# VH-VL binders against q8n945, part 4

Target 1, 189 residues: q8n945
Amino acid sequence: MGVSVDVHQVYKYPFEQVVASFLRKYPNPMDKNVISVKIMEEKRDESTGVIYRKRIAICQNVVPEILRKSLSTLVILCWKKVSILKVPNIQLEEESWLNPRERNMAIRSHCLTWTQYASMKEESVFRESMENPNWTEFIQRGRISITGVGFLNCVLETFASTFLRQGAQKGIRIMEMLLKEQCGAPLAE
Below, E stands for the ipSAE of ESMFold2; O stands for the ipSAE of OpenDDE; V2 stands for 0.75 times the mean of E and O plus 0.25 times the DockQ between their complexes.

## First folded at step 1 (VH-VL)

Design p08 (framework fv_patritumab)
Fold by ESMFold2-Fast, scan of step 1:
Structure p08 (fold): chain C 189 residues (1-189), chain A 118 residues (1-118), chain B 113 residues (1-113)
Amino acid sequence: as target 1 above (189 residues)
Amino acid sequence: QVQLQQWGAGLLKPSETLSLTCAVYGGSFSGYYWSWIRQPPGKGLEWIGEIYHSGSTNYNPSLKSRVTISVETSKNQFSLKLSSVTAADTAVYYCARGYLSFGAFDIWGRGTLVTVSS
Amino acid sequence: DIEMTQSPDSLAVSLGERATINCRSSQSVLYSSNNKNYLAWYQQNPGQPPKLLIYWASTRESGVPDRFSGSGSGTDFTLTISSLQAEDVAVYYCQQYYSTPWTFGQGTKVEIK
């Protein structure tokens, strides 16, 4: 069925600043695995003010590195036999809907590269915090499902969980760095 | 002000496992990377690894096969375990806070001298 | 890994005179998108942990005397102590925080002539 990782983070910064940092998050020296991010489409709904963006991210395939850490013969054999683990780069498609009026941004991402044996999807939202209007809540669910590799499905799912968790934490770190850099100290309460 | 208090075993024999703990007082544990850095007597500084309050870790590749850093968020503590020690692991070990949520370190513990000898 | 090289290994300076320490990185630590150098300087007195002096190559940490200044960009950086005081006798380290693993220079010992 696959694996999922949930993330909940509160950034003690106004919504507009958090969204601006998110949109300029990559490229970043703290995550050289993200090679490029390009805007493919952007349109504004005149009645609602909602801004739709479609972006493509190109990332290094870090799955071989994660598997290398296991030192397991079965994991090494899996890497050699499953062709999707050998691709050098992963392409992610990101769609976002920014609602400036409601101070909310919905984001959906999915992997374009892993479509035969694996899928990766993320759903995220940035929204004004209910605790403090000068804070921004970030909620994300990442899901990876792996099928069609037989008895190796559960082995790959173990490393998929690590991949999602590490990616989420690195993303939070980069966002915090950018917010401190651009906006100064977090807003207390 | 934020203070780091560290403790653990000071004398080890070759092949044993080093265990050190660092506790954070006077400030938020969440939202920072917490690092271990060591310094052999008379030599320079070597970064060992870091941990986020969620348990996410990054290790120095030169040490990663022997290093585990863990966090006890309810106690505002993080700990270092270094396995299979040798005389080359003799050093003062520091815990430190990653300033600006990255690798510049603004707050340091006092250090723990670890000696590995037979 | 990014290698950090300091020069000189040791420096003897008279009280009130200028001390200059150089640091070179094996690759650029300048991030072009924010125009910041991911470079820090530390002071270590005997028996004490290192103390952060400068970050972003040239920004002084709060409470650090203004006689300490950092300069440089990309791969070549300098720490300057404009007028050496007795309390400045220490070992100084540069550090890059551009990419993991975080790496330090080998240190420069500053002594009084």
Scores: ipSAE 0.000, ipTM 0.469, lowest interface PAE 15.4, mean pLDDT 80

Design p09 (framework fv_patritumab)
Fold by ESMFold2-Fast, scan of step 1:
Structure p09 (fold): chain C 189 residues (1-189), chain A 117 residues (1-117), chain B 113 residues (1-113)
Amino acid sequence: as target 1 above (189 residues)
Amino acid sequence: QVQLQQWGAGLLKPSETLSLTCAVYGGSFSGYYWSWIRQPPGKGLEWIGEIYYSGSTNYNPSLKSRVTISVETSKNQFSLKLSSVTAADTAVYYCARVSWGYYFDLWGRGTLVTVSS
Amino acid sequence: DIEMTQSPDSLAVSLGERATINCRSSQSVLYSSNNKNYLAWYQQNPGQPPKLLIYWASTRESGVPDRFSGSGSGTDFTLTISSLQAEDVAVYYCQQYYSYPLTFGQGTKVEIK
């Protein structure tokens, strides 16, 4: 059983500026949990112009600390069983397909370090807004699947939902900061 | 011109819950974080917390156990609740807009909250 | 937490003369990747809310007179008022927005001699 969080955001900036900010999003002083981001692979399709990138982010594993703040010690014991508390860092793999001709970018990311009992995946799209061609629409779906912990699944799902929601909003804030810094005030209607 | 209008109960007794509301007029509520900052009489500024227009919050750890910030997006409003007040919570409370750079580019007029027996 | 310390606590300056306010952060607020200092200055006139003067350590907010300028980098910052006007009688605050929680200096009161 799993949880899903959907985010739909409009950035009042042109597509090219939003993509550039996204690619420079991390590391960021407001989110010190991201230690490094490395481009592992980059390919350009000469016929379509699509640019494929594979990046790996290394993040501090703050899940143990967050769970220790929970009122229920049973939740902590359950997560210990799935072994994520033993990992010092979390690796996230991100794949992106930037299509400059169609003015869209698809992104998929997933956690490489979580156990068989938990997985985390995100799918995102940046595209030109239908409301205003100078604006960029961002759609993201985050999903966490939790299995094998029995009667505690609902408690862990509540935590997972909060985790995904907080992560998405922090990401949006960082993007807005970078866009204002690089491009000035957003474009009015 | 964008303006922030704030209101709420100004006189409280110890142990009560402080409740303040801020409304945004003349500009976009969407796409911004909205913050609460307080200033005790004769003292400096203390950041309380912030909320994104869609509901995500960040709180000052020193106040996190007592503070709740919420939004009413349909009304372009956000609100502060601070529980278990004491005389140390006597202050002028400001609402503010958080720029995309995290500094405060627009401030409400302030609401004086006095906590006394 | 990043502690912000201002000096002096109060300053008396004659009309038309230069006023200088210092702000020190307990750790650097310079982000090396974009070479920006996450430091802002606010002016608070008596009975009024704070008003943004300067952000990114040296960028003046729209509508702020050019007699106000910010300088510095890393941990040491200065707000300068080149020619003090009567309307500049206020308390001035620096603020870091490099990391949570957001923190302010204790304030510097500027008065006319």
Scores: ipSAE 0.006, ipTM 0.488, lowest interface PAE 12.9, mean pLDDT 80

Design p10 (framework fv_patritumab; at its last look DockQ between E and O 0.02; V2 from the best seeds 0.00; counts 0 for: pae E 9.7 > 2, placed apart)
Fold by ESMFold2-Fast, scan of step 1:
Structure p10 (fold): chain C 189 residues (1-189), chain A 119 residues (1-119), chain B 113 residues (1-113)
Amino acid sequence: as target 1 above (189 residues)
Amino acid sequence: QVQLQQWGAGLLKPSETLSLTCAVYGGSFSGYYWSWIRQPPGKGLEWIGEIYHSGSTNYNPSLKSRVTISVETSKNQFSLKLSSVTAADTAVYYCARAYFDWLSPFDYWGRGTLVTVSS
Amino acid sequence: DIEMTQSPDSLAVSLGERATINCRSSQSVLYSSNNKNYLAWYQQNPGQPPKLLIYWASTRESGVPDRFSGSGSGTDFTLTISSLQAEDVAVYYCQQYYSTPYTFGQGTKVEIK
């Protein structure tokens, strides 16, 4: 089965500033799990103005550390036979569709490294807030599905929820820091 | 096909407010930052500020207290107001376009408006 | 603010000869995530607005002759005109668009010797 975490955040900054900060978000000293982010493909639709980007993020594989911290005999017994535990880094593929005219951006991410036993997928939207056109609404859903690891399914699902929530919190804090650094104080209502 | 046409007062006295307008023809107004850039006679270029079609602005900190840029999206126009002018504000003022993200260079420019501030 | 400094302030070059203009930024304008330098070069003829020649330090704008080339990375950049033509007599400006406020070099005047 799997674990799902939903995030809803309002940034009191215009869409243009939020998206610019998002594109500069990584690498960042506040999140050492993200080693690098590289743009692989970038194109603009001439008629709509929509900008498509494909980025590859290289992140530390935290699964071995999660398993070490569990202190579970079952986890330890599976270590040698599970290939996911031997990979030093994981790769995440991110696709985004930025619509500057409509002031929205859709993002889809998925893990390229986890193919047999686990998958990680994330869908996000930045859009103009319905409360105030100078604010930006961010909605994100992350999902980790764990299959085929037998006795580890329940253990990894427990940590997956914590991992997704902590990742979301770090992402929000980094965005708030970048927005304050580049754009100044949040806009009044 | 994109053309930027600019107009406004060319002669000002010290302490007056400069007002210039730029209109965009032949291309999309949405999806771009629209900037004002000035050039004093015989000198280099100074960026004043930019505006997006939503009204979001960024200003040069050196001019921020005196500058307001506004947009009239229905007319594909944006305008510069610079208050409390002095002789140091004498310059050719250009409007220019940059793509929304990528922190893009200025690919299209208006022809320029000479503004002279004298007593 | 990122300060842009050009050298020389002016140069005189014979027709058909190479012209080289240098530009230095006080801070790196290289963005690590896309490995692009946020550096542009403009040409300005008397009485005209600047015209974009080069962006991303080395990418030639559409319609710009291949005799114009840009090079460099980080803080040190060069604009080269491989074989100067009469229409290349102009003032050339470098610009960083890495961060606001956008800043320009002081300009380099290119004249025929």
Scores: ipSAE 0.007, ipTM 0.584, lowest interface PAE 8.5, mean pLDDT 81
Fold by ESMFold2, look of step 3:
Structure p10 (fold): chain C 189 residues (1-189), chain A 119 residues (1-119), chain B 113 residues (1-113)
Amino acid sequence: as target 1 above (189 residues)
Amino acid sequence: QVQLQQWGAGLLKPSETLSLTCAVYGGSFSGYYWSWIRQPPGKGLEWIGEIYHSGSTNYNPSLKSRVTISVETSKNQFSLKLSSVTAADTAVYYCARAYFDWLSPFDYWGRGTLVTVSS
Amino acid sequence: DIEMTQSPDSLAVSLGERATINCRSSQSVLYSSNNKNYLAWYQQNPGQPPKLLIYWASTRESGVPDRFSGSGSGTDFTLTISSLQAEDVAVYYCQQYYSTPYTFGQGTKVEIK
């Protein structure tokens, strides 16, 4: 079982500018939960021009705060017995396939921590908008599945999906501010 | 405002190795491609190669056997080494930032360093 | 490699008059999927590095005066200075960024008559 969160956004900026801002997004003072980002691998396919990158992000673990503030005493007591969920930081792996010639980018992310107990996966696409070639469509689908907490899995998954959606909205606001700061006003005309 | 400062030895003898460094101020080093481009006196521009902050490089095939570009990310710096120089390598050498993160024109340039190889 | 050829090699234009610089690539720099020409124009003043003027063949970089405009597609491109001013005396280069190695035209020197 699990829960999914879908996000759809149109940035009114060209693909190249949106991708450039996305790749420069972290570290960012507006998102202090992302502590560091390290590029582990980068390859360019000369025949297609596709750029593959693998990055590892270290993020602050906010799961204990989510559970503490918002769930019943019974859920909190179960949480306290699962010590592996109390790690200070989590690691996320991000893989991206940037195709500058086709003007699209596919991104896959997943959590490297708690793999025995939980799955957090995201798939994202940036692509040229069909409405306006100077605009960029962003589509993100995230899924959270918690297996290792027994009968509380559905409750915890539902609550975590709220924070995933709030995180996606925060990410969109950061992108819009970076685009405005770095590239000027949106191309609404 | 992004500023690129470059330095290195400006006078070399044939067969020596050219070594230049470029430091980035007023902007992020991470997330950009950084290039070296040269211009012989009175001549046009030649792209030498590029490096990403991860250390990934891409070189002009005409120079690839002699070129090494490297980064020191903790200092926001990248460097050019060109081995076995001849008089044909006399040029002003520029460092530059890619406008985009890939196939890209260049929006910020260093002021240039004249490197002269004695004949 | 994509060769970039500019014409003329030098150009003398009266103040306030139109200057036109041509650039031709040995291969198309138009990518059909996005309909973008991967072509840039630079201005280089004496003793200075190049300055980006135009990218995507016709998009003016921020802070560049609107008297500078780019046009063309595929293999043939034009930089136009609609009303030449004294500060426009420089060498102008076209550059393709369709594929590596990135290549530049040989330059066009613009002078006042």
Scores: ipSAE 0.006, ipTM 0.579, lowest interface PAE 9.7, mean pLDDT 81
Fold by OpenDDE, look of step 3:
Structure p10 (fold): chain C 189 residues (1-189), chain A 119 residues (1-119), chain B 113 residues (1-113)
Amino acid sequence: as target 1 above (189 residues)
Amino acid sequence: QVQLQQWGAGLLKPSETLSLTCAVYGGSFSGYYWSWIRQPPGKGLEWIGEIYHSGSTNYNPSLKSRVTISVETSKNQFSLKLSSVTAADTAVYYCARAYFDWLSPFDYWGRGTLVTVSS
Amino acid sequence: DIEMTQSPDSLAVSLGERATINCRSSQSVLYSSNNKNYLAWYQQNPGQPPKLLIYWASTRESGVPDRFSGSGSGTDFTLTISSLQAEDVAVYYCQQYYSTPYTFGQGTKVEIK
């Protein structure tokens, strides 16, 4: 069973500025859970101009803390038996395809941790807004599928839904802050 | 017009490794995900995995442990390896193309290669 | 994984008559942000690879005859052949490309009655 979250955001900033802010979004004091981001691969396609980038993000595992606050004693006890879920950090892989010529960027992300219990994937795109070419549209689809944890599946699904939504909102807030700091006030209509 | 040509051994014994290659002609190799899809005789279609020209891969979880997809960009080719084959891996294997920047259907296909696993 | 189920498994239709194939996904393949259904239809002739007919649930691929149409949204989709021709005898597959792993329906064999 899986949970999906759709996000749509319009940044009232040019594509190039939005992309620049995106690429430097983490690490950030606003989200201390993101410990590090490393570029693992970067290639440029000479024919298309597309820039491929693979990054790994290391994030603090906050799941145990959140679950401990919300779960019954019995669930906590069961959780403790699943040692693999108690890893201190989780890893996220991000692949991006930036097309500066067409002014769009596609992004795919997935969690490398807990793959035996859950599959977390995000697909997103930055592109010029149809409303204003100086604005940037961001569309994201996140999905988490929980498997293999039995009775905890429903709990984890609920958590996953909240996690995806909150994560998306946090990311948007950070982006808006960075854009404001770097580029000033949003462009008016 | 874009053409996908594929080749490889069509007869294998159990426990051997399946190896197929697909070459792309008449179009750009970049800007697409290249997939392998198989179809057992008289049955439906199963997506195996995909690769971008950079080497980035995504696999079907059902086959991930046995599947390796690689790319040789200089030749506009990508390959499939499936290890530890059994009779269940007998199928026509297809290479196919999908656009990269968003999930897309498969618009171009190879002609397929029948791979039979038998003792 | 998203499971795709087609109905019927086989269909016999007279020449010139309408053929209707249904496809259901175990979860919605509609992306609310762009209001697109990540659903495709393929035609497969014996000894040939599948041929893309319809994508985004209702958009015909280039070169596909007008008699082919796709409809539906969310979890329920339909491929319609308005007037069956002899060359339309084939197996038809629906496919979701909403998320990996990509999955196909089991196929529907269309024959002439």
Scores: ipSAE 0.016, ipTM 0.606, lowest interface PAE 6.9, mean pLDDT 88
ESMFold2 (binder alone), look of step 3: mean pLDDT 92; pTM 0.948

## First folded at step 5 (VH-VL; framework fv_patritumab)

Design q01
Fold by ESMFold2-Fast, scan of step 5:
Structure q01 (fold): chain C 189 residues (1-189), chain A 121 residues (1-121), chain B 113 residues (1-113)
Amino acid sequence: as target 1 above (189 residues)
Amino acid sequence: QVQLQQWGAGLLKPSETLSLTCAVYGGSFSGYYWSWIRQPPGKGLEWIGEIYHSGSTNYNPSLKSRVTISVETSKNQFSLKLSSVTAADTAVYYCARDEWYYDLSGYFDYWGRGTLVTVSS
Amino acid sequence: DIEMTQSPDSLAVSLGERATINCRSSQSVLYSSNNKNYLAWYQQNPGQPPKLLIYWASTRESGVPDRFSGSGSGTDFTLTISSLQAEDVAVYYCQQYDSYPLTFGQGTKVEIK
């Protein structure tokens, strides 16, 4: 039992432009919580043309700020008891499979920092829109589960889901700005 | 080896539409962007735009309102149309292969021979 | 747009001597995530299309003689020909592929002194 965060977005831009913007999205002044993104592995399958990448993102830990704004004594006690929440940065591992020939890209991300008490993972896909081949559909699902801290599991899951939701909203806005700046006006129906 | 062969009209009058075609031999057409680049006599290179075998295009904003690049994947061909030409469009036009790996953008490893297009009355 | 500026506009070098060509971008073409510079160099002989010499700022294209080398990072790049040969008389162009539109330098003409 955990919490899910879902995103469905249509970018009125061709697949290739959307993927290029995604791969170069960070670092970005609109989201200072993402400190750096580093490519760890990159491989191309010559037979299929599929490009595999493994990246590690280092993000600012925003949990202390969220907890500071809380009115709940229980939430504050949770933060004091679970020292792992006090780490300065969060590490996320991202794997992607870009298929240029089929015009789709699958992405899987998971959190490396809170593994003892938290499972946070995200799956995304970019694909050519069925409505218009010059548009790109983006579907993302994040899942969060907290275990091993008893009655505090639900409290921590709520804050983790807020973190994922805010990240997703910022990501969409950054993509819209980059696409408009790089590629001009969105394509009409 | 990969070879790009290009053809099209070499002499145009102002206001006409330029039409050039490039055919790819000896290698895979799919999985690459294919670009048009021009060079006015005695001057530097200007990127016009690129197309993927799926039909997705990226254009130089300076030419966007006049340029269309299209693809015939079954024939391993792609074509440039540039409308409303003026004397400023006089140039050698090259087709080229865009090699990518990271962000779908790249450098040009194979080029066509070039087609001189002259726009004059 | 990223503007590419080359210097000098022309260069006269004696056979067997070193030639150096500079290229400056108006914005960094270094992508920090992969630590790669999105910069290429081309050679163009009269009446011929450009020929790729170097990509990723310092990687030589297959078949290019080792007397050609590229260096630099961020905004400042150099193409070096360690020992000029007669066939190296050409115009050389740098190109960025960090952002659209793809842009080229204005060219540097290398001539025999």
Scores: ipSAE 0.006, ipTM 0.493, lowest interface PAE 12.9, mean pLDDT 80

Design q04
Fold by ESMFold2-Fast, scan of step 5:
Structure q04 (fold): chain C 189 residues (1-189), chain A 121 residues (1-121), chain B 113 residues (1-113)
Amino acid sequence: as target 1 above (189 residues)
Amino acid sequence: QVQLQQWGAGLLKPSETLSLTCAVYGGSFSGYYWSWIRQPPGKGLEWIGEIYHSGSTNYNPSLKSRVTISVETSKNQFSLKLSSVTAADTAVYYCARDEWYYDLSGYFDYWGRGTLVTVSS
Amino acid sequence: DIEMTQSPDSLAVSLGERATINCRSSQSVLYSSNNKNYLAWYQQNPGQPPKLLIYWASTRESGVPDRFSGSGSGTDFTLTISSLQAEDVAVYYCQQYYSYPLTFGQGTKVEIK
């Protein structure tokens, strides 16, 4: 089965400021679940100006917190049998393509901590808003695929949906805080 | 222009493991998801799964634990293994690229030629 | 899973006449936040791999003749060939990419009368 969680956010700040804040987002005291982020590769295409960047993020496995909030006996019982949910940390690989000329950035993330029964990917775009060129549109889709664990599929999907949704909400709050702190008040028009 | 070349064993006996490989030429391998899709003779298309150059995968749940897709990024290649084959796995197997725009997508813009795999005793 | 159903299974049309193929999804493939329909159309000639014709329900792939057009939103989609040519004899498939697993319609065979 697959799970998909979608996000659409407008930041009332210019593209360049939003991208800079995104790249400086971690480490952040508002999100202690992100342990480290390391830049593995950075390349610039001379002809197009596109900047490619590969980062690896190590995050705490927050399943115990999410399951506690679910209050589901079935979810808690099944979690104890799923090895992937018991790992201490989740490792994510992120690739980004920043196009300063076109004022857009594509981001792809995927989980490296997986088994043959589960995988995770996330695709995101920052781009100049069609509504106002001084605003930035952010669109993100998280996708998690789970198969081959039978009666545990529903439990894993409940976790996956909650994980993606809460992660996205936290990310948006952190971005808004950073933009206000570094760039001042949002642009009205 | 991007070209996908595929190869692998065409004749299998029941219970064997199917193994196919796809190589990408003329374009970037990194930054895309690469899929396997099959088509039984005279029937429609079934998506098997996809892989990113880092090894991250998404599989069709209907194939459960029988499918494994792997990547050899240094060679711009990705491979399909399907275990415990039966006559129902007889199909033409295609490799394909998930189209990428800055908007999210999952449609297939480039396809390999296809490899006919026949499972019979 | 999102089930894709095409209608008709087979269609016979005279050269130069309009051909219309329908595709229905078991749930909406329209994403309200970006107002995009996660639907594609493919053409498959005998012995060949499928070829992308249309994506995002109505955007024509580069190099595809303008006699091919896609329309619809949500759960009901149409592929139209405004004036059938001999090379258009093929099987046509719709595909959703709104959610995993990715799924295709059963196909519609277009033949000449």
Scores: ipSAE 0.000, ipTM 0.481, lowest interface PAE 13.4, mean pLDDT 79

Design q05
Fold by ESMFold2-Fast, scan of step 5:
Structure q05 (fold): chain C 189 residues (1-189), chain A 121 residues (1-121), chain B 113 residues (1-113)
Amino acid sequence: as target 1 above (189 residues)
Amino acid sequence: QVQLQQWGAGLLKPSETLSLTCAVYGGSFSGYYWSWIRQPPGKGLEWIGEIYHSGSTNYNPSLKSRVTISVETSKNQFSLKLSSVTAADTAVYYCARDEWYYDLSGYFDYWGRGTLVTVSS
Amino acid sequence: DIEMTQSPDSLAVSLGERATINCRSSQSVLYSSNNKNWLAWYQQNPGQPPKLLIYYASTRESGVPDRFSGSGSGTDFTLTISSLQAEDVAVYYCQQYDSYPLTFGQGTKVEIK
């Protein structure tokens, strides 16, 4: 079994402003768990105008501290056997395809660190809203799969659900803050 | 057009490890998930797992601990290893691509031709 | 896990007549925010791999004939072949992609009577 979280948000700002804010989202004081983001690759397709970017984010692995504080002695003892809980930082790979002409951007993110017992992927789209061309629609789906740790699967799935939801909420709040600071008040119409 | 070519051992004995490879031609390997799906004789389709070109994997829990999927991005290839096989693993094994174009996906638009794997003593 | 159940297991239809295949999911595969159903349909001809026919429950894949259509929402879905042709003799599968693990129906065999 796995955990999934879906997000649908309308930003009442033009597409170009939303994309610019997204690309400047991290590092941010509201999310100190993101340590760095580095562009590894960038390509422009001259025939389509699509801009491809690959970025790697390094984030603090907060799972060990949360588990140490909140779980039973048995679960904490089993933590020593689960390799995904031992690393100090996690690496996330993000790929994006920005289409400026069609005013859409697709994003795929993956955890590079959690591979033995857990995997994480996230798919997102920013696009011009059908309701108003000066608004931007954001749709995101995050999925985490946990396998091979027996009794701990249910405990880790509960944590994964919380992790995905909190991450999504912080992301939305950071975007709203950046858009308001850089672009002014949202467009009401 | 995108084409998936697959190969590997077809006859195995119980307890051996199944090894299959899929190569992608005619399209981008990067930016997609690539899956393995199997079909036992007279039964339906079972999703085994998927891999991204960066190496991130998701596996079906029912095949717990026996499955490993890996990538060789320089060759546009991905491979399946299934350990400790039994007669229940006898099936046609397919590789497939997740369709995606500026939308969220998990359905399969291109499939390899299939490899029959028979496990018998 | 989301369990996918198809009905009937087999169906015999005369050439030119309508064929209807049903698929039921044990949980809703509707994403209410964008009104999309995470459901696909595949055709498997004898000796061949499955071929994608329909995704998002009702969107026909490029190159698939107009006689194929998908409908339904939430937990109940239907694949319709409006006028069966000889090349449509195949096994049809539904698939959900709402949650892991990805799961398929058991299949419906369509035959000519």
Scores: ipSAE 0.007, ipTM 0.590, lowest interface PAE 9.8, mean pLDDT 80

